# Ledger of designs, part 13: VH-VL binders against PRELI domain-containing protein 2 (PRELID2)

Target 1, 189 residues: PRELI domain-containing protein 2 (PRELID2), of Homo sapiens (Human) (q8n945)
Amino acid sequence: MGVSVDVHQVYKYPFEQVVASFLRKYPNPMDKNVISVKIMEEKRDESTGVIYRKRIAICQNVVPEILRKSLSTLVILCWKKVSILKVPNIQLEEESWLNPRERNMAIRSHCLTWTQYASMKEESVFRESMENPNWTEFIQRGRISITGVGFLNCVLETFASTFLRQGAQKGIRIMEMLLKEQCGAPLAE
Short names: E, the ipSAE of ESMFold2; O, the ipSAE of OpenDDE; V2, 0.75 times the mean of E and O plus 0.25 times the DockQ between their complexes.

## First folded at step 5 (VH-VL)

Design c18 (from s02 with heavy chain S104L; framework fv_siltartoxatug; at its last look DockQ between E and O 0.02; V2 from the best seeds 0.00; counts 0 for: pae O 10.0 > 2, placed apart)
Fold by OpenDDE, look of step 6:
Structure c18 (fold): chain C 189 residues (1-189), chain A 123 residues (1-123), chain B 107 residues (1-107)
Amino acid sequence: as target 1 above (189 residues)
Amino acid sequence: QVQLQESGAGLVKPSETLSLTCGVAGGSFSGYYLSWIRQPPGKGLEWIGEIYHSGSTSYNPSLKSRVTISVDTSKSQFSLKLSSVTAADTAVYYCARGLDYFWLGESDAFDIWGQGTLVTVSS
Amino acid sequence: DIQMTQSPSILSASVGDRVTITCRASQSISSWLAWYQQKPGKAPTLVIYKASSLESGVPSRFSGTESGTEFTLTISSLQPDDFATYYCQQYDSYPLTFGQGTKLEIK
């Protein structure tokens, strides 16, 4: 079974500014969970101008802490026996395809950690808003599939749903703050 | 489909000020470097200067003392003023869009141009 | 200022010919070199950027190369629509500067 979350956000900033802020989003003091981000690969297609980038993010495993806050004691005790809680950090891989000329960017992310227990994937797109060319539309779909945990699957799914939503919202807030800091007030028109 | 369009008087007297405006339509105004480029009849291209949406400007040193470029983001347009004109300033004037991929620290060329407007300096 | 020197100033060729235009920078400009095509009475159009990257919509018969401070624009097989004036331009340093142009005309 899996949980999916869809996010739609409009940033009232030009595409270039939004993309720049996104690429510099992590790590930063606003999200201490992200320990490091490393560019593993970058190349440009000479015919299309598309820029491909692969990054690895190291994040602190905060799943145990979140579970302790949201779940009953019995569930927490059961979770202590799950090896996934013993992992100090998780790794996320992100691939992005930036097309500056067409003013769009596609992003794929997935978790490299605990793949035997769960699959976490995100697909996102930044593009110029149809409503206003000086605005940027962001669409994201996240999905977490839980496997191999048995009776705890339903609990993990609930957690996953909350995690995805909160993560998405946090990401949006960070972006808004960065944009405001770097680019000033949003564009009204 | 982003389009640039020059507008302004096509005839200017010597010693007066040339004034042109470029309108940006069909796309984002901000995030690009917007330039003025001119071409005397039968001659090559000369970069005059550029402006960013923030108002930051860069001018060709050969014209710096006479050139002023301004931007009006509310109207999605930027302007050129060239003072103390002479016959040597007779040219087709183009506005053009340049990209600076500041997130990667790279620059790009002029991918979009206006159609150009002829300005003749004559008494 | 960085001077861009194009050669030749005039190039006569026939449809189907392979032609090469050269541009030399007075100093290193890395790969920040663009090629433009301009037809009479029209604005220049971007053909090549970053020395060798083909602009979207430009036919694949156009290509750009770089070697040090020397840059070339090549048209592998000239078409009737290719006869125009071509300009190189550096965007490595201010002020931005153009070559003097190469008029490609029908032989």
Scores: ipSAE 0.007, ipTM 0.568, lowest interface PAE 10.0, mean pLDDT 86
Fold by ESMFold2-Fast, scan of step 5:
Structure c18 (fold): chain C 189 residues (1-189), chain A 123 residues (1-123), chain B 107 residues (1-107)
Amino acid sequence: as target 1 above (189 residues)
Amino acid sequence: QVQLQESGAGLVKPSETLSLTCGVAGGSFSGYYLSWIRQPPGKGLEWIGEIYHSGSTSYNPSLKSRVTISVDTSKSQFSLKLSSVTAADTAVYYCARGLDYFWLGESDAFDIWGQGTLVTVSS
Amino acid sequence: DIQMTQSPSILSASVGDRVTITCRASQSISSWLAWYQQKPGKAPTLVIYKASSLESGVPSRFSGTESGTEFTLTISSLQPDDFATYYCQQYDSYPLTFGQGTKLEIK
């Protein structure tokens, strides 16, 4: 069983401003779960102009809080028996390919923690909007593949759905806040 | 041109481990999702699992307990191990690559396939 | 798991015919569907992705449509090279799943 969440958002701001805000998104007071973000690698392809960046984010493990809110006795029992899900921090790898010539940017994120039980991946694209060249289209797909042992399935199923949906909504709110703070009011039609 | 090529033993004995390698030549290895797909003789396609150059994997639950996919970026290859094989694992095994990173979720639509290699499980 | 059901299983047609192959998902997959063509002894090749996007190098006589959980692959004027088995594949959620295939044969 897998979980999938799709997001489509239009930011009424130029591509360059949206990309700049995205790259400065974390750490952020609105999301105290992100502890640090470090740039590990940065390369530019001279032929295409594409800029590749690899960043590593260290985040607080929010699984205990998500599971604590569960009303399921079975989920709570599974969580209490599986100490490995209680690790203090989660490590996320983010890769991005920024294409300044085509005015688009692709992002891929993977969880480096819990790889023995589940894979979590996120694919995102920022593109100039077809409706208005001063607006930016954002499309994102989050998918979790549950590959854990049978006794973890009760925990992993509940976590996967909640994690993806909460993450998507918080991400959108943070971007909207940053764009208003750093770039002013959205551009009028 | 980007090419994928499967290699490995074509005959495997029951209860042993099936091992295959997919070589990637002529193009980019990183930034793509790479999958193993099989097809038993006269039947349809079954997805086995995928890997990303970071080592992140996703497996078909029906095969999870027996499957391991690994990647070696220095050799531009990724490999499949399927343990405890039976006659039901007899199939043509393909490696395949998804579409480019700018095509969003299309990363799991497979535009490049290896030629396929037949693996027969028998004594 | 998402089940993909194709119809018909076998389709007999003549060069020049318009043919339509259908694929139904057991639940919503949005537009995350691909179509593949497979000739005997060969690997599959991508024809359509994202339900209706034509893969580069594929002839314009191929087209895909979607309506809810039902997807179609249409070939507007069959050529000899088009006789093959066609598979649909969903890539909305894991595990990735394929239809059982539709064999397009000469009448």
Scores: ipSAE 0.522, ipTM 0.811, lowest interface PAE 2.5, mean pLDDT 83
Fold by ESMFold2, look of step 6:
Structure c18 (fold): chain C 189 residues (1-189), chain A 123 residues (1-123), chain B 107 residues (1-107)
Amino acid sequence: as target 1 above (189 residues)
Amino acid sequence: QVQLQESGAGLVKPSETLSLTCGVAGGSFSGYYLSWIRQPPGKGLEWIGEIYHSGSTSYNPSLKSRVTISVDTSKSQFSLKLSSVTAADTAVYYCARGLDYFWLGESDAFDIWGQGTLVTVSS
Amino acid sequence: DIQMTQSPSILSASVGDRVTITCRASQSISSWLAWYQQKPGKAPTLVIYKASSLESGVPSRFSGTESGTEFTLTISSLQPDDFATYYCQQYDSYPLTFGQGTKLEIK
């Protein structure tokens, strides 16, 4: 059975400020698990003005420590079958399509390091809020399926969904901190 | 404007591998998720799996041990291989494209479908 | 796997009728639900996405609604072109799954 996680946030800052902060969100002292972010590709579509960027994020793999705390009685039986969980770092590919004319940005992310045993994708958008043109709506959707570990797939999928929700909440807090530092107090209606 | 077209052998012997190709014309598949979906005669639809232009895949767990989906970006094609087929794999096979990034994560609502190709598994 | 249960399996109706087709998910799928129309010998075509959003080019007599895990496709006044088989599909989580279909037939 697969799992999905939906996130919805309204940042009380204009679209341009939110996007600028998003592009600078990592690495950040508040999230040491994100080690580095590198821009791999950038293209501009002259006809639409859309800016495409591809970034690679390298994250510390904390999954083995979490599993040992929660599944220690099963570690011996599963050790050989879940060796991919022992890799030192996780690589995530992120693509973005920034449309300055329409004031929206779409983002897609895929995990590069678990492809034999897992499928993970995350899709999100920033856009002008319907409630206030000086605010920005953020909607994010993650979908995760872990296969190839047998009877533990459902348990690991449930853990991954909880982990993703907690990571999204941390990301929101980082964004709000960056926006406050760069732009001052949130805008009131 | 975008068109999808399935191609491949319409008759496959039991225990062999079913192999199909989907060609994309009138546009790029970059930035879209592409799926294979099948429909046994007179029956409903079953999702087989999806692929992104990067090669990232997700498969229906009921078929994962037998399925490979791959992409050739230089030819604007993606393919399906289903191994160890039986009569139960007889179906019309469709390739389909999800909505693009603009539609807020609607990447698996399929707005473009190929015409479909019947593959029969028999002696 | 999320099971999608459609009802009815077969629906007989006349041109001009208002009809509804129901699809129920075995667990919450939020609004990640699409409706497709399929005519014999043809590929499915997208009618509704995100439970209630009408695909471009689809007549306004089609509409979708949701309540909890129950989703409804409504055709407000049937046209001859609307007699077909209709499928719902969830795309909340893997694997993607379809309902069994509802065949809409002329009475």
Scores: ipSAE 0.396, ipTM 0.777, lowest interface PAE 3.8, mean pLDDT 82
ESMFold2 (binder alone), look of step 6: mean pLDDT 89; pTM 0.934

Design c19 (from s02 with heavy chain L34W F102Y W103D S104L; framework fv_siltartoxatug; at its last look DockQ between E and O 0.03; V2 from the best seeds 0.00; counts 0 for: pae O 10.5 > 2, placed apart)
Fold by OpenDDE, look of step 6:
Structure c19 (fold): chain C 189 residues (1-189), chain A 123 residues (1-123), chain B 107 residues (1-107)
Amino acid sequence: as target 1 above (189 residues)
Amino acid sequence: QVQLQESGAGLVKPSETLSLTCGVAGGSFSGYYWSWIRQPPGKGLEWIGEIYHSGSTSYNPSLKSRVTISVDTSKSQFSLKLSSVTAADTAVYYCARGLDYYDLGESDAFDIWGQGTLVTVSS
Amino acid sequence: DIQMTQSPSILSASVGDRVTITCRASQSISSWLAWYQQKPGKAPTLVIYKASSLESGVPSRFSGTESGTEFTLTISSLQPDDFATYYCQQYDSYPLTFGQGTKLEIK
């Protein structure tokens, strides 16, 4: 049974600024886990103005480290026996559809690593806030499904939930800091 | 054709406030970031700050305490105020347009510049 | 702040020459690098954006490349109209910063 996490955030910055910060979010010193980001594909639809981008991010596998800190010794020992999970890095693929005209952007992300054991997917959207057109609403749903590790599935799912939430919060913090750094104080009105 | 034009006093006394305005004509004021950039005589370029049509601003930290950039969307113009000027503030001041920050095949670099206006700080 | 270091400060060349100007960033700026041309008494004009994209109306003899934090502006065959001062500028992060400039003069 998979774990899902929903995130809702409002950035008090114009859509253009928020999107710019997002597209430049990684890699940066604030998140050492993101080693590299490579653009694999870019397309622009001339009729709609939609800009499609596919990127692959290489991230440090921090799961073992987190597990060591948060799980029981027994679980850690069991994890150590799963050698296939001890890869140094994981790969994430991100697809985005930016519509400048409509001032919205859809994002889909998924993990390319360990697909036989786990599925991690995220869907996100940036759009102008209904409350204030100079603000940007961000909605994200993340889901992780763990399979193939038997009795550890439940434990890892619990971990996954925490991981998703922490990751989301970290992402938001990074965005806020970038926005502040690049665009100054948020719009109050 | 989009054109930018700086206006304001070309002579300012020390400790006073430099005030310039940039008028935008021939195009949309919305959707771009508008910057002030200066160049001391015989020297390089220094970015002062920028403003979005919504009023959101970003300043160079080196000047932040003295700089205020404002916008009047109804007039398609934005302004610069630099307080407590010294001889070091003598420069040609440019206003410039930055494209939207959609970085997919687009640029937020400065694609359109005003002609620049010399502001001399002197007693 | 991100420092942009250009080299050389002065470059003497002849019409028809292939010339290269280099700009090095003090840290990663991805591809958010622009090149400007400035002639005496005039405002800068955009030549290259996003490290290698040619601005509309700019002759194809101009090109930009990137390698890590090093960026180059190349003019394949120098024309009389190309003698000017060139500046690189990063727009990866604020504050936006320029290189000190490279004066391209006639040999």
Scores: ipSAE 0.007, ipTM 0.546, lowest interface PAE 10.5, mean pLDDT 87
Fold by ESMFold2-Fast, scan of step 5:
Structure c19 (fold): chain C 189 residues (1-189), chain A 123 residues (1-123), chain B 107 residues (1-107)
Amino acid sequence: as target 1 above (189 residues)
Amino acid sequence: QVQLQESGAGLVKPSETLSLTCGVAGGSFSGYYWSWIRQPPGKGLEWIGEIYHSGSTSYNPSLKSRVTISVDTSKSQFSLKLSSVTAADTAVYYCARGLDYYDLGESDAFDIWGQGTLVTVSS
Amino acid sequence: DIQMTQSPSILSASVGDRVTITCRASQSISSWLAWYQQKPGKAPTLVIYKASSLESGVPSRFSGTESGTEFTLTISSLQPDDFATYYCQQYDSYPLTFGQGTKLEIK
């Protein structure tokens, strides 16, 4: 069983500015749940100009807080029974391929912490908008697959959906704020 | 041109473990999602699971307790193990590649397939 | 799980015909649908992805459309090489699921 959340956003800013803001997005006062982001690997392909980066993000696990606030009997049972949901931090591995010549960037993210109970896969692309070369299109697909946990699976799917949606919405708000602060007003036709 | 090739025993006894390997040649292994898909004789397609070069996996819940997919990036290979097989596991097994990482989330549409290998479960 | 239902199961047609096969999802899958062609004894080959995007090397007579949870694959002028079994596949949510197939055969 799985949960899927899709995001399609147009940032009315040039590709280079959007990518720069994305790479500087964390740490951020708007999202205290991201504790650190560390670059583990970075290399450039001399023939293509593509820049590969591997980063690891350490985030505060917000699932226990979401479960605590729900006040649902089934949700409380899930919190007590599934120990992995109680871990204080989760680790996300992010790989990116930035192509400055083609003006696009692909991103792949995976959760390292939940592998026994769930898998998280996030695929994203930033690219120059087809409508206006001074705008950037962002498309993201987040998917979570839940391990069989019997009667708790539907509850876990609800939290997975909340996790992906809240993450996406907060990420968009942070990007909009950073672009406005660092690059000024959005570009219009 | 990228090519995928399945290999492994074509006959497995009931209760034993089915083991297959997919070799990838002619292109990059890293950055793609790699899947196993099966097709019982005369029937439709069933997705088994996928793996990323880092070892991250997603499995079909109907098979999760029995299935393990692993990677060997140094050999550009990934493998399937399906335990406790029964006659219902008799099928042609395919390995397949998801579309390129620049395809805006298309990683689970399969653009390249191996030729398939028949595995029969029989005593 | 998202169930994919194809219709018809068997479609008989003549060279030159416009043919349409349909695939319905049991819930919304956005545009995350692919179509495959499979000839006897061969692996499937990708025809359409993201509901309407033509795979490289596939003839332009193939096209895909979507309307809500209903998806169609159309061949505008059927050629002899097009007789095969066609499968749809959703890739919105895990597990990935396929339709049961539509066999396109000569009248």
Scores: ipSAE 0.487, ipTM 0.803, lowest interface PAE 2.6, mean pLDDT 83
Fold by ESMFold2, look of step 6:
Structure c19 (fold): chain C 189 residues (1-189), chain A 123 residues (1-123), chain B 107 residues (1-107)
Amino acid sequence: as target 1 above (189 residues)
Amino acid sequence: QVQLQESGAGLVKPSETLSLTCGVAGGSFSGYYWSWIRQPPGKGLEWIGEIYHSGSTSYNPSLKSRVTISVDTSKSQFSLKLSSVTAADTAVYYCARGLDYYDLGESDAFDIWGQGTLVTVSS
Amino acid sequence: DIQMTQSPSILSASVGDRVTITCRASQSISSWLAWYQQKPGKAPTLVIYKASSLESGVPSRFSGTESGTEFTLTISSLQPDDFATYYCQQYDSYPLTFGQGTKLEIK
């Protein structure tokens, strides 16, 4: 069984401002779950001008808290039986391709934790809005493939759905705050 | 021009392991998702699984206990192992490339396919 | 798993005809659907992605549309090269799944 979540947001700020805010987004006091972010690789393609960057993010594992707050009996019973989900930190790998010439940025992220049981990947694009060149379109798609053992599937599905939806909304709120702080009020239509 | 080529034994005995390799030539290996897909003779297509250059995999749950996909980025190759085969595993096996990273969400639409190789399971 | 049901299984048509092949998903897949063409003894080739986008090099007589969970591949004025088997594929959720195929034959 898979889980898929799509997000579409328009930031009423130019591409360069949105990207600058995104690159400074974490670590951020408003999201203490992101503990650290380290650049592992960076290179520039001189022929295209595309800047590739690989980062590793260390995040606090909130799965036990999400499961503990669940009222679902099945999810609670699965949590009590599974110690592997209580790892203190989750590692995420993020790759980005910033294309200044075309004014777009593609991003791919995936979870490095629990890979024996599930794959979680997220794909995003920032690009100039076709409606208004002073606005930036953000499109994000998260998908999960569950390959683990049967009793873990209920836990992984609950985590995946909650993590993707709530994480996306928090990420958007942080971006709006950074843009407003750094760039002022959103541009009108 | 990017080309994919499957290679491996065309005949496998029941209960043994099917093993195939896909070589990627004429293009970048990094930044793409790579898949194995099979087609039993006269039938439709079945997705087996995918792998990223980092080694991250996703498998069809119907095959997950028997399938392993791996990658060797230094050789621009990825491989398939399917254990405990039966006659039901007889098929043409294809490797395929997902679309570019700038085509958001298209990583699992397949723009380049290998020629395909028939693997027959019989004693 | 998301089941993809194609209709018809076999379609007979003549050069110059307009044909429509349909594919229905068992649940919402947004626009995450691809169409492939497969000729006998050959690998599939991508025709349409994201329900309506033409792959590079595909003739403009091919088009794709969607309505709810129903997707269509339309070939205006058929050409001899278009006789083949066509498959739809969803890529909204794992596992990735294909329709059973539609064979387009000469009348």
Scores: ipSAE 0.273, ipTM 0.754, lowest interface PAE 5.2, mean pLDDT 83
ESMFold2 (binder alone), look of step 6: mean pLDDT 91; pTM 0.942

Design c20 (from s04 with heavy chain L34W S56Y S58N, light chain S30R K50D; framework fv_siltartoxatug)
Fold by ESMFold2-Fast, scan of step 5:
Structure c20 (fold): chain C 189 residues (1-189), chain A 123 residues (1-123), chain B 107 residues (1-107)
Amino acid sequence: as target 1 above (189 residues)
Amino acid sequence: QVQLQESGAGLVKPSETLSLTCGVAGGSFSGYYWSWIRQPPGKGLEWIGEIYHSGYTNYNPSLKSRVTISVDTSKSQFSLKLSSVTAADTAVYYCARVPDYYDFLTGDYMDVWGQGTLVTVSS
Amino acid sequence: DIQMTQSPSILSASVGDRVTITCRASQSIRSWLAWYQQKPGKAPTLVIYDASSLESGVPSRFSGTESGTEFTLTISSLQPDDFATYYCQQYDSYPWTFGQGTKLEIK
């Protein structure tokens, strides 16, 4: 009933460049599934310098496309009965805490769609690498819990696993592209 | 030092709703997940669910149809309601904090626990 | 759900002994495991997190190790305060699940 994916990546670029690329990540031609991103709240703590942002992202529901490619016709027909698969868009709420003094950034995301049958949370950290101050460590944890869909639970767990894994890979590819375009060659030392 | 304290009725009749509150003192309430765990007499621990300070919840699927966790940030407290109780719900109920280790990632373990409160379901 | 199985269920030992208790997951949980100590009539307290990280304030005689889906908690030189029930908890996947407990008692 639960699906989890963990990612650990080192970007051979300074923290400030990685964060700037992340904040410019959307809109992006490589990810047309992200329809809009709206900043709902932003505040700065003057004592610590921490910048808090709350954003809402609206994404295209790609479940029908993934099911078409991954599963049999009979399984795809069953999605028409399950409301979790029918929504046109997925709404994600993202909170971030950027600490420029300590050179770290934390991000927490929750899926606001499908809450009756599934819950999704994702946490990410960018921080100065302990190996090299000109490199940035990225750690991400995704968790999905699926309940109350009966015989489709195993099918949806397979989908959730694929969704998290592909999402993580696509995010890494987008970041690598942006870093090369905006900052030039990576720092190998 | 952060301290958690459970409160609520220690006796609940079968079919009624069990209601408990956890007060948090001595530290920040915001930014954390807060959990409920129970332990039937002589048995092991069972995770009930958790709530983020904003009100986002995750529940144990075995209890999801009966459980509601809510938060009151102005009072630095969160509450558990478990409906349609039976004798099987007799347990010590604990509230606990889920830490942010190195202040960024949720650890998903419990680093600070309340003392626990016994709830007996009896006619 | 991920099942956590502890062994032994009861362990008798003497002060000064090296004791090891085991927790086994029904599937991979990577390193996402915590150990708790519970004394009679008290709430559990955190001992180890992330399989091998010692919680602040916990004596250095406690250590955790992992090998695949098998996890151990070791107390290198048992003290009187260590007699308690120990529980493991996985936090790889929802719902979080605990082992059934290992009671460490005086021999």
Scores: ipSAE 0.204, ipTM 0.716, lowest interface PAE 5.2, mean pLDDT 82

